# VHH binders against GTPase activating protein homolog 4 (mgp4), part 7

Target 1, 192 residues: GTPase activating protein homolog 4 (mgp4), of Dictyostelium discoideum (Social amoeba) (q54qf4r322to513)
Amino acid sequence: IPIEEIMFKQKSKFPNLDIPYILVLLVNLIKKLDNGMGMKTEGIFRIPGHTSEVNALKKLINEQGEYQFPPDLYSIHPIASLLKLWLREMPQPLIPNYVYDKSLECQSIEEFIVFFKFLPASNQKIITYLAGFLNELVQPDNVVTSKMNLDNVAMVFAPSFLRCDSQDMILANVDREKTLVKLIIEGYLKLS

## First folded at step 4 (VHH)

Design y20 (from y01 with S56T; framework vhh_7zox_3)
Fold by ESMFold2-Fast, scan of step 4:
Structure y20 (fold): chain B 192 residues (1-192), chain A 120 residues (1-120)
Amino acid sequence: as target 1 above (192 residues)
Amino acid sequence: DVQLVESGGGLVQPGGSLRLSCVASGFTFSDNAMGWVRQAPGKGLEWVSDIYSGGTTGYADSVKGRFAISRDNAKNTLYLQMNRLKPEDTAVYYCAKHYRSGWLDYFDYAGQGTQVTVSS
């Protein structure tokens, strides 16, 4: 469902939360799992989680919410996979399709900020939150064990930020999408 | 209270075999799906195998053809027969109770675990 509808529905339970609760839940689980070492997991966000575990987590969150979540029974990879999948399955991607081409014209974080301020407020808040998490993920103390540097993270997250509507351009735009996501992660402090 | 007690772990050479057991109590064992999950050193939990009350089984791709899950409902016991063990199978193995209701399907309880070490 649309992001505005998600935000409206969660307001009674989470009145002070201005981004979808599932995003905060999954990010917090990644940070807390494995005695706080989740973000240091080798191949995090690159190594896919088992399909049955990803589907079980998706159903648990949709049907029972956060209160009965058994994260200690699941590896980091299914949780990380669900985060990417949830973003990828949004009705409109974080960078909406109607501005896809314009977003890829940005050559610097300064140009992206001008573009960014025209996005819906909810998209801006989610992008800022996610960029902060991803910037933390790619710090040297995490990368030495995860082996997921800025380029790697930008590549695997591009489909969670953008959706190419033209089949002829999907392969041609892969590197451009990665470059944009890389700019967002590097410049996240300038987004708030 | 749900109790799951694993046993059968140990040190084994590559290519060897081990049989893990899990004794369950505190719930109707025969009505519940059961499974095995493992945690390798410095890694998160990985699903290994499950078996439903009707006997249907599932396996992770990394263990298909080498591991066999089974259950004895009269003894409230879950088993994992591990054959052709590899160094990468080194992990703590946990017996897990599977919760299933309508569309919801997840592991809701795990035991204390049993260590499996595969080294030369």
Scores: ipSAE 0.000, ipTM 0.114, lowest interface PAE 16.4, mean pLDDT 81

Design y21 (from y01 with A33T S53T; framework vhh_7zox_3)
Fold by ESMFold2-Fast, scan of step 4:
Structure y21 (fold): chain B 192 residues (1-192), chain A 120 residues (1-120)
Amino acid sequence: as target 1 above (192 residues)
Amino acid sequence: DVQLVESGGGLVQPGGSLRLSCVASGFTFSDNTMGWVRQAPGKGLEWVSDIYTGGSTGYADSVKGRFAISRDNAKNTLYLQMNRLKPEDTAVYYCAKHYRSGWLDYFDYAGQGTQVTVSS
């Protein structure tokens, strides 16, 4: 469903949240699991969760409305996989297709901000939230164990931020999409 | 600088066979999951097969029993043996690095591709 519809539906339970609750839930689970060591998990966001576990979590989210997960499904890889999948399956990507080409031309975060400020408010808030989380994820204290540096994280998250609408350019644009996401993660303080 | 060079594509009759090769350089081949993805005319990317560092393999339902993926770590080479080819297998085949499953979000590099055409 559209972000605006999700935000409207969650207002009664979470009136002070300005981003989808599911994103806050999944990010908080990643941070708190494994005695606070979730972000240090080797291959986080690269090693996929088992398809059956990811599908079970997705079904619970769709059916329960409160997003409560059984304790036996609290594992880093399925939760991390679900976060990326949920973003990738949105009707519109976080960086809308109408600014895709312009976004890939950016050589700095300042160039990106020129049109970022004209994106829908919900998209701006979600991108800023995720960029902050991903910037935290790629700090040295996490990377020494996770093996997931800035380049690795930008690569695996690019499909969650952008969607190439030209089939013949998907492979040609892989590095350009990674470079943009890398700029966003590094420059996240300037997004606000 | 990562480089993947595919070869072995061509024109073949339905029921025929082809063997694709991919020579990798610029990274430690033995430490990486490798796979094949394809793009048919007018269609999106479709995952075909993965081979993990330990040698276990995965296949798309459309190719199970007909295709076999393998790797030679000493030669930094990935292979795809394609048997009992169908017209529906017509596509550009790409060798892919870090492609772990049927999900494109695990794909981080591909070569230039090799064209496979199955026609009578």
Scores: ipSAE 0.000, ipTM 0.114, lowest interface PAE 16.8, mean pLDDT 80

Design y22 (from y01 with D31K; framework vhh_7zox_3)
Fold by ESMFold2-Fast, scan of step 4:
Structure y22 (fold): chain B 192 residues (1-192), chain A 120 residues (1-120)
Amino acid sequence: as target 1 above (192 residues)
Amino acid sequence: DVQLVESGGGLVQPGGSLRLSCVASGFTFSKNAMGWVRQAPGKGLEWVSDIYSGGSTGYADSVKGRFAISRDNAKNTLYLQMNRLKPEDTAVYYCAKHYRSGWLDYFDYAGQGTQVTVSS
């Protein structure tokens, strides 16, 4: 389902929210779960949630216009998995396929910002929101327990930001995709 | 402190009916939206139904037409009337309290659950 349709459907309940509510909900669940220690969960975003739990959460979202969840009934891993899955299943990835090659040419935060400003407004808003969350996630006070540093987070999130349509280039582009996501996370303060 | 106590679960044959109850305390029940979620053996959680303070209701597609959620604000009690039960409805059923603040709308508390088994 296109982002514009999601935004239209949520407008009556969340008129002041400029990004899909599900992203805000899942991020807030991660931050608040386990007495505010969710972001410190070892292997967060690397350890997958059970497929049955991820599918149950996805079904709950699809059946409700307001994306209501019982956060105390879910562990961090299915919630984190659903966040990545929802981004991966977008009709167009956050970095649209038509600018995939151009995005991988960015060598600095400054170059990425120039590239970024030419993306659709909705993509810019979602990327900015996620960059802020991921920048918070990779802070030292979280990493000491989670074991998920900037490189680890960038690696596991690359498939949620980008989609390589060339099977021949998938392995060759792994490090380039990781580098781009690192630039996004490090540069978040300059995206807003 | 918030407390939710479910009851009414049990063993029933396919096609039968059960009525679940949930007694709430520790918050202003009449001002909060409430819901039911379930977990089948070996499966993840599945949302079943919700009811808002104004009486509006929502249902999962799997239970539409068979289940009816209701509330009695004078008794601080939430109900789930389950009709035409199927073996697939076998699960632990949890009563859940909604949290609403500005743009946030999620369940912030659930009870201990009540077991429903649909078998011959």
Scores: ipSAE 0.000, ipTM 0.123, lowest interface PAE 16.5, mean pLDDT 80

